# VH-VL binders against Cytochrome c oxidase assembly factor 8 (COA8), part 103

Target 1, 167 residues: Cytochrome c oxidase assembly factor 8 (COA8), of Homo sapiens (Human) (q96il0)
Amino acid sequence: APERGAERRDTAPSGVSRFCPPRKSCHDWIGPPDKYSNLRPVHFYIPENESPLEQKLRKLRQETQEWNQQFWANQNLTFSKEKEEFIHSRLKTKGLGLRTESGQKATLNAEEMADFYKEFLSKNFQKHMYYNRDWYKRNFAITFFMGKVALERIWNKLKQKQKKRSN

## First folded at step 6 (VH-VL)

Design g37 (framework fv_ebrasodebart)
Fold by ESMFold2-Fast, scan of step 6:
Structure g37 (fold): chain C 167 residues (1-167), chain A 121 residues (1-121), chain B 108 residues (1-108)
Amino acid sequence: as target 1 above (167 residues)
Amino acid sequence: QIQLVQSGAEVKKPGASVKVSCKASGYTFTSYGISWVRQAPGQGLEWMGWISAYSGKTNYAQKLQGRVTMTTDTSTSTAYMELRSLRSDDTAVYYCARVPDYEWLTGFDYWGQGTLVTVSS
Amino acid sequence: QAVLTQPPSVSVSPGQTASITCSGDKLGNKYAYWYQQKPGQSPVLVMYQDTKRPSGIPERFSASNSGNTATLTISGTQAMDEADYYCQAWDSSTKYVVFGGGTKLTVL
């Protein structure tokens, strides 16, 4: 962010990482909702001394975010396209044009649209089941690696603490 | 490459049934409808009906009500038209044609090659 | 029952303008479509939504639709344009697709 860059320049003249407080150095940034997926992207902060295990976790989280964003962008696009096709097909069957007398887009009533929603949900049931399965698998993997990173940090702290006590 | 490929010619006796297939390729089958149009020898085009590949909903020409059934098989991207209680005046070339449900007013934009059905005693 | 009436035949010389009419009650309030069919071949969509031309159809094809009459116009008619031409509309009263009887275009 521009504000963080300016503050960092003013606050840390000696340039060592420990001079940047953890709360300012370790924060992820959350963006606005994506136009197609309607999901907010997360920009992951990369520590200066990232371990290989921490890098693997970060990449897994990023890949999972990209997969999730693509899935929902595709689903939302498919829904919008099929909804428009359904409306056009129904208006065609009724002998109605695409626009009303006032020039507004012609639409269907709630009862007619209920048929579309039922068909869409039924048609996409298996696709959503596979999505849920993959979502759980990815979250399990992320949780597992988060546990490994936490364990690594605990062991490093214990080694440091033991050395201080023995001296 | 968009194609509609129909089954081969059939010869049937009066009173029998015929089932013509139309295999679609090169597009998302469930995003479009399929219309069936027939043409008797030396005559014009006659609309038989329409089916949504998405919903399975059908709309049949009044003259064929009770004798025609249209179906789709999404797993094979194939549309079917079955005509029962055949008469000699059902002798015609039968066409399947794609109905663009998106920009639905583009007419019948792609047609199969046609299937000749001959009804003779 | 709605019906679309076309002349059974139209003859033109090469390079001349051919006009094929399609008449129906209040046809101008509906979208009209035009198909070309050559002997032994499937119909081909040549005009859609009254005035629009599909990609691949020559610029010399044009159409109009107003009142009770839709018209397909072929300027600078070529021998290759010789075919049967069918108009089509949707009939709101019966909820059926309706085809015209067809017009045989002869380029002599």
Scores: ipSAE 0.000, ipTM 0.445, lowest interface PAE 20.6, mean pLDDT 79

Design g38 (framework fv_ebrasodebart)
Fold by ESMFold2-Fast, scan of step 6:
Structure g38 (fold): chain C 167 residues (1-167), chain A 121 residues (1-121), chain B 108 residues (1-108)
Amino acid sequence: as target 1 above (167 residues)
Amino acid sequence: QIQLVQSGAEVKKPGASVKVSCKASGYTFTSYGISWVRQAPGQGLEWMGWISAYSGKTNYAQKLQGRVTMTTDTSTSTAYMELRSLRSDDTAVYYCARDHGFLEYSPFDYWGQGTLVTVSS
Amino acid sequence: QAVLTQPPSVSVSPGQTASITCSGDKLGNKYAYWYQQKPGQSPVLVMYQDTKRPSGIPERFSASNSGNTATLTISGTQAMDEADYYCQAWDSSTKYVVFGGGTKLTVL
């Protein structure tokens, strides 16, 4: 039998898994790890009286999550593809074929794979730098909007207190 | 649009040095390597060496070891190939080409237009 | 040292199949690549990793690599295919890229 969460997992064309939390949830919900990105998605709770600023913060957090999921799904797929191509190339060079005598997938030892890891990291350094830069920019923006939402809530609280004093 | 644009033709005397440039655009320069390939008039292609645009790691053809230097300038997305102690048999069209980093399975998928270097007295 | 040997020329009639060979000791243990070069132009990648065709290259181009010989096959050869063709491989023992001497394809 499948696990409770397994049957509720849905995969988008972008490679991002979807998980549907209970309808009456008053909290953010955390789903199972995505097959491709290996990151757990968060489903955000939407209050009935959400302000435009709160909505913008939520959408920014959702967009950042989707961007992050897509980046790691693509990165993991690229790593897997290039690793297979490297292994196939080295095995072809050795004349060993792609499978062992027992029919198992042929592999290279850690020393042989060191060349691949070094080149993969060097080749993808700029991509990872741009990812880190954008990740920090997005988190800064989220923090900034969290601050604005906090100030809005303080202002509304003060306005309500002022109205009560005038009554 | 991926493009490699090379510097213009050069005429040099024997014993001089030449430095050819290759400006990349349309892709992340530091994620790829650049190979240099030359072709003497009416002759075939000869690989000279490779440089990583990220690490600056180089591998030169043994015949040219000691005479060739490859460099990159990441701020301008430009690769350079300098050949020293020029001889008449260095007269050739010099090409830069994009390399994916792993020599055993990396194709040369985009090429510059070529730079004619003439070595004459 | 020359590692890869190609015939200097191959001639075919329009619509016929052209076959260009590239021979080297145990070449099938290496990946083979093929480049097309027209007069006054830069080489263009037409086949990579033995059998793979880049996007934009017509499906009439195919290739194989087995034993000591890699072969580029052009079915239904057209006048526009007239060019010099170069094979290329990487030698894992020396870590150098090696080109074949080139084959002039003439379509008459």
Scores: ipSAE 0.000, ipTM 0.517, lowest interface PAE 12.9, mean pLDDT 81

Design g39 (framework fv_ebrasodebart)
Fold by ESMFold2-Fast, scan of step 6:
Structure g39 (fold): chain C 167 residues (1-167), chain A 121 residues (1-121), chain B 108 residues (1-108)
Amino acid sequence: as target 1 above (167 residues)
Amino acid sequence: QIQLVQSGAEVKKPGASVKVSCKASGYTFTSYGISWVRQAPGQGLEWMGWISAYSGKTNYAQKLQGRVTMTTDTSTSTAYMELRSLRSDDTAVYYCAREYSLWETGPFDYWGQGTLVTVSS
Amino acid sequence: QAVLTQPPSVSVSPGQTASITCSGDKLGNKYAYWYQQKPGQSPVLVMYQDTKRPSGIPERFSASNSGNTATLTISGTQAMDEADYYCQAWDSSTKYVVFGGGTKLTVL
């Protein structure tokens, strides 16, 4: 584009643009925390000699990050929206306006909000259970592949040592 | 339940502008991006750009920068794509599609029905 | 810009296995996606992130992606599978979506 030159940054769910690693970076880079998911995005470096196993691990980590970011961004947005709707509904039932005389946003007390939290948790119980199950499965898979990559690296180092000693 | 419904076919003269709409339903509009993809008659798919319904930020294909503008209206769950300075080679079916990934553009899991834009003198 | 190359056409007999390839430099380092488009219809996502099927896509659809080539495989091909198939990937150099040129699958 003319105003920003050849390339524009993509938009993250938090409203923060995707970051790029510094030029000539050889490491993964961690961005700022996402405003809505409160998770830090990671851009994964792709080595010149990436093995198929390393590629599988990287893709799995990228997919898990995307899944996690989407889940928590959606969950936090849903919570905020339903909380606001609940407060507005209760204020309407009481015959109160959405703003106080001082212009501040009207709120409910802790006992009134307890009803909302109980309802929200009950409604989302199954969703959270599925999230936790998938989270454990994903982290197990990542840990397993990290172990395989570590073993591959050790084996390759041993092969290099043997090759250097050979006549 | 998830669907994207686009505006109807348009016939435009060279140099005119066209604005295609895409109304989303069945999901939380602001949690996904919308990409625009066009297809000239008998040709393949060409990506035009995407917009985040969440932040309103856009990323346009370099070929179309300066001629295309993508916007959203959160109150109606509608995305818009405006293409200016139309040429005969802009004749195509224009699709909106929901962007599944928030970190990489694509995949596109749900597509609108398409809007035929014909540019002729 | 990265280019994704697909054969323009593939023909198979009903019940046979169809293989549609998509080639690009280091494509295996990216996720590949596949779309099916029938005449007069919108594209439909049939495979995502190299090997995964969306709900509603038959088990006879499978895919792989390694090295420079992604492959969509349709086992026990049916007449209803006759369509144009497009591969897609993310181009990290331009940060743009890249589509393959498309493959017309004929079941005859």
Scores: ipSAE 0.000, ipTM 0.474, lowest interface PAE 16.4, mean pLDDT 79
Fold by OpenDDE, second read of step 11:
Structure g39 (fold): chain C 167 residues (1-167), chain A 121 residues (1-121), chain B 108 residues (1-108)
Amino acid sequence: as target 1 above (167 residues)
Amino acid sequence: QIQLVQSGAEVKKPGASVKVSCKASGYTFTSYGISWVRQAPGQGLEWMGWISAYSGKTNYAQKLQGRVTMTTDTSTSTAYMELRSLRSDDTAVYYCAREYSLWETGPFDYWGQGTLVTVSS
Amino acid sequence: QAVLTQPPSVSVSPGQTASITCSGDKLGNKYAYWYQQKPGQSPVLVMYQDTKRPSGIPERFSASNSGNTATLTISGTQAMDEADYYCQAWDSSTKYVVFGGGTKLTVL
């Protein structure tokens, strides 16, 4: 008798998406949406002659991506759980089962679900505010380091042109 | 055919515990809840509590809080009800019933045959 | 805790209409369910959501709800309808199931 594997409650994976780009890639790769966060992971390209500043930018982008993946994975799980509980509770108060007479999953209409969304947003408002604040801080830092890297690259190109003119 | 088959009659002393089983068949076990209802001799129906076979969530009657535990085994499609610290007034026929809703309490459309639990000194 | 009140007994002659009432303060906003129990047997669902009849239940069984009172009606009552009848509701405040005290229907 095939052991019907216990459906492992897929806990949100704590790890970075295992998306593996082609070995000879010279650019950043975007993966499919993650099943928990619904965010598309990015595999960052590592140059052969990566400068310390470029490395710092890459690490900051990776850390920010991981932070975003974790936040949205947890938020989506919480949302799904609370939504299901709300639907069950509301159907019960209406004297309805979880299935219709036709055997379909019972659902609530858009008006009834509007109450859930309002309550959920109200309850999670502070969490979203902190997320948005931290998101802007992280992206500002990334943008700042992108500017520094751009300047470094321009400077290095100018030095190489001068050296070629002197020879 | 949908069936709920309960364990056999039990005789217990005061202070003991009893565990009654209810094996479900003929439907998707995790798509419904199980409620437990008892009936003392010559008395009416008393709701004891509910368990979701899907989520494992429970809701127990206030009178039985701390003394009752309901569990499910999805691999065997079996529900269990344990009642502790038994008293003479716990003498009753205990029924498991399928609940139409997975959440809280709906109509009870299928019932077990009942299990007589006798508490005597 | 919500309480559902039923008459302890109702008597009816064969072929007549039996009516069993169930009264409760919060019943007006909740669905009523009805169960039949014969001696030595498990309860059987005979009506759900106030007026709906499960498959296999005879058409002579009907139910209604008016205000805080649910009523089970058995038209053309037969000897086989002699049983205990229980109303049931759900209390949204406590999330508990509540049964009525039961009504013994005797067919004379």
Scores: ipSAE 0.017, ipTM 0.570, lowest interface PAE 7.4, mean pLDDT 86

Design g4 (framework fv_ebronucimab)
Fold by OpenDDE, second read of step 11:
Structure g4 (fold): chain C 167 residues (1-167), chain A 121 residues (1-121), chain B 111 residues (1-111)
Amino acid sequence: as target 1 above (167 residues)
Amino acid sequence: EVQLVESGGGLVQPGRSLRLSCAASGFTFDNYAMNWVRQAPGKGLEWVSGISWNSGKISYADSVQGRFTISRDNGKNSLYLQMNSLRAEDTALYFCAKEGRFYSLTHFDVWGQGTMVTVSS
Amino acid sequence: QSELTQPRSVSGSPGQSVTISCTGSSSNIGAGYNVHWYQQHPGKAPKLLISGNSNRPSGVPDRFSGSKSGNTASLTISGLQAEDEADYYCQSYDSSLKGWVFGTGTDVTVL
């Protein structure tokens, strides 16, 4: 019975960057680029007296970050896979091996690769359009909540000043 | 401009040693396998030796096996050929040649002008 | 055999077509390894003419064409010009030698 080589589907580990900021940090920290998405994760600061509105903003930022990480991780994997398949297919069509006689990995020329990039961009155009749309929606929401939080903070400062004047 | 420049050739007696050098410019040297090819006066081309980009693979023609040593220094963009126990039959113009990168091809797309080695008593 | 076999010389008049054969064995051309062609003018380094049996690099005129069948590769020069007078060499990989092999070379003369 020929042992079916289990293609280890490299499941993109949802690897939460184990970057742990210092405990006494009062600001957001930026980690190193993720190996799959190439995006730098942000660890958001949590204030001791976080308001419900601040918490909502932080959660929205976290969700948006996770969404971005997942999108680009998947996109990069897809790109790499399709690129490899394209190269292999083209070499096969030309009756060429995957390696040179000297053992080097065979590659396509710049012109042929340009065709791949054009095709890839065309194929993924709609996906990128949706991503951009959703990116703007998410960032608009974040910006809106940032404004609300700013107003809340101003209001709280004004109330505190009034209380100090009355005593 | 992509260029290969050979040096180190000269007149030597049989049994002596000589070291050839090839200086590469105009391309990413450490991305390509490199080769030595020689041409005796009035004769055809003869492959001598090849080395992969990281020196992981080295090969020699039977005519020079055990006598010649190919090496490279990627930091200096240089290829070398140490020739020991030289014979009259080793008299030739020695070319440095770069392998092509595209497809599964082992063509030599760039050549130097060569350096002359003469082995004579 | 340590070399691919080529005719010693080929001649033609301007405008004619000439063909150079390169015959190998089951360990090189016959094993499916690619054949490459080089042009060498007197006192000059070889220049890549054809790569991968039939591919022309940039700057090589379309009058040069390569083909391969069985153990034999061929270089055809159509519309022979005076500037085509040179030595031509085929090249392939030999699995038995674990190295590259060149043809014996062909001197092309324009009459």
Scores: ipSAE 0.024, ipTM 0.596, lowest interface PAE 4.9, mean pLDDT 87
Fold by ESMFold2-Fast, scan of step 6:
Structure g4 (fold): chain C 167 residues (1-167), chain A 121 residues (1-121), chain B 111 residues (1-111)
Amino acid sequence: as target 1 above (167 residues)
Amino acid sequence: EVQLVESGGGLVQPGRSLRLSCAASGFTFDNYAMNWVRQAPGKGLEWVSGISWNSGKISYADSVQGRFTISRDNGKNSLYLQMNSLRAEDTALYFCAKEGRFYSLTHFDVWGQGTMVTVSS
Amino acid sequence: QSELTQPRSVSGSPGQSVTISCTGSSSNIGAGYNVHWYQQHPGKAPKLLISGNSNRPSGVPDRFSGSKSGNTASLTISGLQAEDEADYYCQSYDSSLKGWVFGTGTDVTVL
């Protein structure tokens, strides 16, 4: 049966405090690899006094992570399905059964699979190019907002330093 | 409950303007890309325009480029479509649609019921 | 703007299976972009039926299944029922247009 999409894994898991070391502040936590994308999600820590700009940056990072997770989950599922279809087609052409005597899936050797990999990469060339383009665009946007947040924090420190001088 | 409600449709003469609105409720509006999709009477679906969560990415179908403007007001949970230089072929039911994930280029999981725009003399 | 090509209509009797094809180009389905499917009953808004080529949203019966190969996606309805009589639309993203494209639509009639 085809796999259905699961709920997003960007929500902080129960027990996240267990992964915050005694001598370190609680920060973003890196989870286990997702079953479908094989990428480790980042669970973002939300400070109580998050500024609107910090919230915007966090949302952008979360959006980018989910986009990346979805892309690779879909790519991996497509790869697996097409690989099995290719193997079945080649085995049928060779007059072989789909399973071995031991009940395991019959496989093709590396030379035979090279045709599949070449075809798969060729078919997905443009999709991968657009993925890379969007990945760079998203990272530039994130870097830009990280710079704005850094400037905001520097400005706040400067304001506090000026207040201390006047007091 | 997640809901989208379109309004602003009506009868309008060719060459004139009309502004459509879409009111969103039941979800965090500023997390999702929004789209306008139209359907002429007895015809199929045609994507019109899309806008990202922060208005940073906006796109239009070639048929409406330069005449329609999509916008959103996240503070009011509202999506808009400003339609200028209307033509008879713009006559359609206009749907508001939400993308399913807070990252871009995903399925449309929620649709409004649509608002009818009729362009005739 | 180019649309994805679907058959105008398909028909079947209750309990039969029908398949709707959706053919695109190298800038959309052929580029590897996902295909989504929508069901529209007369006088109603479209409803998401299949997302990401083959994923069924909560509440969609397993009689509906989706697949994709090369430039073509397919929606299969097994165990056809009277309530399946509706219009069906595929959708994909088009990289050259930098926007969404819908299929021409297929009217499913249950005889």
Scores: ipSAE 0.000, ipTM 0.484, lowest interface PAE 14.8, mean pLDDT 81

Design g40 (framework fv_ebrasodebart)
Fold by ESMFold2-Fast, scan of step 6:
Structure g40 (fold): chain C 167 residues (1-167), chain A 122 residues (1-122), chain B 108 residues (1-108)
Amino acid sequence: as target 1 above (167 residues)
Amino acid sequence: QIQLVQSGAEVKKPGASVKVSCKASGYTFTSYGISWVRQAPGQGLEWMGWISAYSGKTNYAQKLQGRVTMTTDTSTSTAYMELRSLRSDDTAVYYCARGDFYELPSGYFDYWGQGTLVTVSS
Amino acid sequence: QAVLTQPPSVSVSPGQTASITCSGDKLGNKYAYWYQQKPGQSPVLVMYQDTKRPSGIPERFSASNSGNTATLTISGTQAMDEADYYCQAWDSSTKYVVFGGGTKLTVL
């Protein structure tokens, strides 16, 4: 595959960093990690002559990405919120302050935090199981449609080959 | 057996509030979203909003923002929809409906409650 | 603001094919869903993600979605199929669910 000739000295001003999105491109674009889900979004390229099958694959990939982004944004936010509430509640019960002498957030020891993690995982067990099941189903469907698109593209190339050999 | 069972019919005066409940059974409540859809007599379906039974995150139709609140109680597997400052044109059958998955924004609806008639009269 | 347009009514004879359309700007770039509602009853999902049929829905129900138009097709239409039919799509820009105005299917 060709080298990535993205941002180097000739494309960026000296001493200044900037976000440099792809210039004119016929490929999918990968964005920065989402603040809440920690996943990088993919912005799908739409070909000028997109077939119905290619459109179906793109819609499936787009919807799967949106579903995945929503799940992890929600899960990470809920985990962080409940973790902080658990820590604050326990520290208050023990008569301890919310910050250490160094000004950092006070935390519980590993044994106490293990109780939180066990409760959180137990409470979310079915949700994670359904997520994993649906994730595999979605990936299977995407793989199936990717195969169908690949066969369509091979057929189109064979048509071109056949046309050239007719002369 | 998956079921959504709604509270009974309500008659309210203009300016009052109504709170409709939707009790879910036969599935893991927190794995799906709940939408609310209303239908005025002889009219079509109107989407009101959606709530995640997992996080409590909501998304309301623009025309109802400020008047509607959706909540869930995971301990009873029940969703609630409260509509405030009722007007005569809020008279409708109110449905709760389960989304295909709690985090899917499209929220197509595979199971529906039986509906709750809310009548707003003088 | 996404708007979905359906014909208000469609009439067919028993055994004939009924076609109910749903039109919206670039609707083919979104997933379309279809619901059946009989008088005094809750809506029932009959088609999802453009072409998929839920368990329990007869195979005579099929659907397509391309360009600006989604179509629900009922082959060999029966008297029991008489109902109001609603299309639905999701608007990714607003994150709102949008319903069509509904089509009354009459089997004469």
Scores: ipSAE 0.000, ipTM 0.488, lowest interface PAE 14.8, mean pLDDT 80

Design g41 (framework fv_ebrasodebart)
Fold by ESMFold2-Fast, scan of step 6:
Structure g41 (fold): chain C 167 residues (1-167), chain A 121 residues (1-121), chain B 108 residues (1-108)
Amino acid sequence: as target 1 above (167 residues)
Amino acid sequence: QIQLVQSGAEVKKPGASVKVSCKASGYTFTSYGISWVRQAPGQGLEWMGWISAYSGKTNYAQKLQGRVTMTTDTSTSTAYMELRSLRSDDTAVYYCARDTPWFYEGSLDYWGQGTLVTVSS
Amino acid sequence: QAVLTQPPSVSVSPGQTASITCSGDKLGNKYAYWYQQKPGQSPVLVMYQDTKRPSGIPERFSASNSGNTATLTISGTQAMDEADYYCQAWDSSTKYVVFGGGTKLTVL
């Protein structure tokens, strides 16, 4: 979802990305909210001596973030388009124009919009149920690997103590 | 300067494979995805697939599934598209374009210069 | 198959308004994008998310998307606008990017 938009190929844009981590960061970096999902992306710091297990955890967290971003970007797009369609349809049914006499966008009151929200949630119930199921599965897997990484780090500390004793 | 530079033209025999490269510069490569689009001579644009440089996840057009593989090399900020079992109707200009890092369409906002792949006897 | 239909060609005199349509089932419920391609060149994004214009694209370019039809409008059309124009949308059911067949805009 590039915010900058395209310039001609022969034009030299600045090249700065809103997802770029800080230059000297030694930590995970949290970016600005994504335009479509409204979720803040996390860019994960990659240690110089990342273990295979740490790499698996990082990749799992990256994949989970991508999945989550995909879901909410699509959901928000669908919501926005269907909301606009509902409002236009309802205004047409009332014999009203899409704009007020002052030129402002015509709107529906809270009671009228409640019908839309109820229908939208009902229509998307199965989709949200599958999202929640997958969300719990992914969180369980992440927690499991976080535990494995913690155990690996404890093991490495014990191994380091053994080396220090032989010094 | 945001730029996508593709490898040079290729001539292949039917049944061969081709691997086109797309080197990105001027932005954080791992924050975006790359879509591949081809165009047969005198024809329109045909989407082939997408890869996230962020996660490595791919999504391929159904017509090409099983024949196409997309990869990235983050150390060189380069995306690759390999097409196998080439046929004469695979003759086209192949483009890479910058896309979103997520498994949905965004804007194809910057395009490579294109790579002509000719498949002939 | 292609879900987006464009007229194969549109002709306009210099200074006139050109309108290029893109039709698809419930296209107004999806975001539409527009690309300009000049002979021997790569496509260039000229409109994104229905109505938004990228930096560097002249204000002569505008677009709309409602119902089943997205429209790219070029006011005060110039010779330099002569090109092929492609619409594009994302199909949520297939998870694929879909392009229209393209429209050749001729000026003069």
Scores: ipSAE 0.000, ipTM 0.479, lowest interface PAE 15.8, mean pLDDT 80

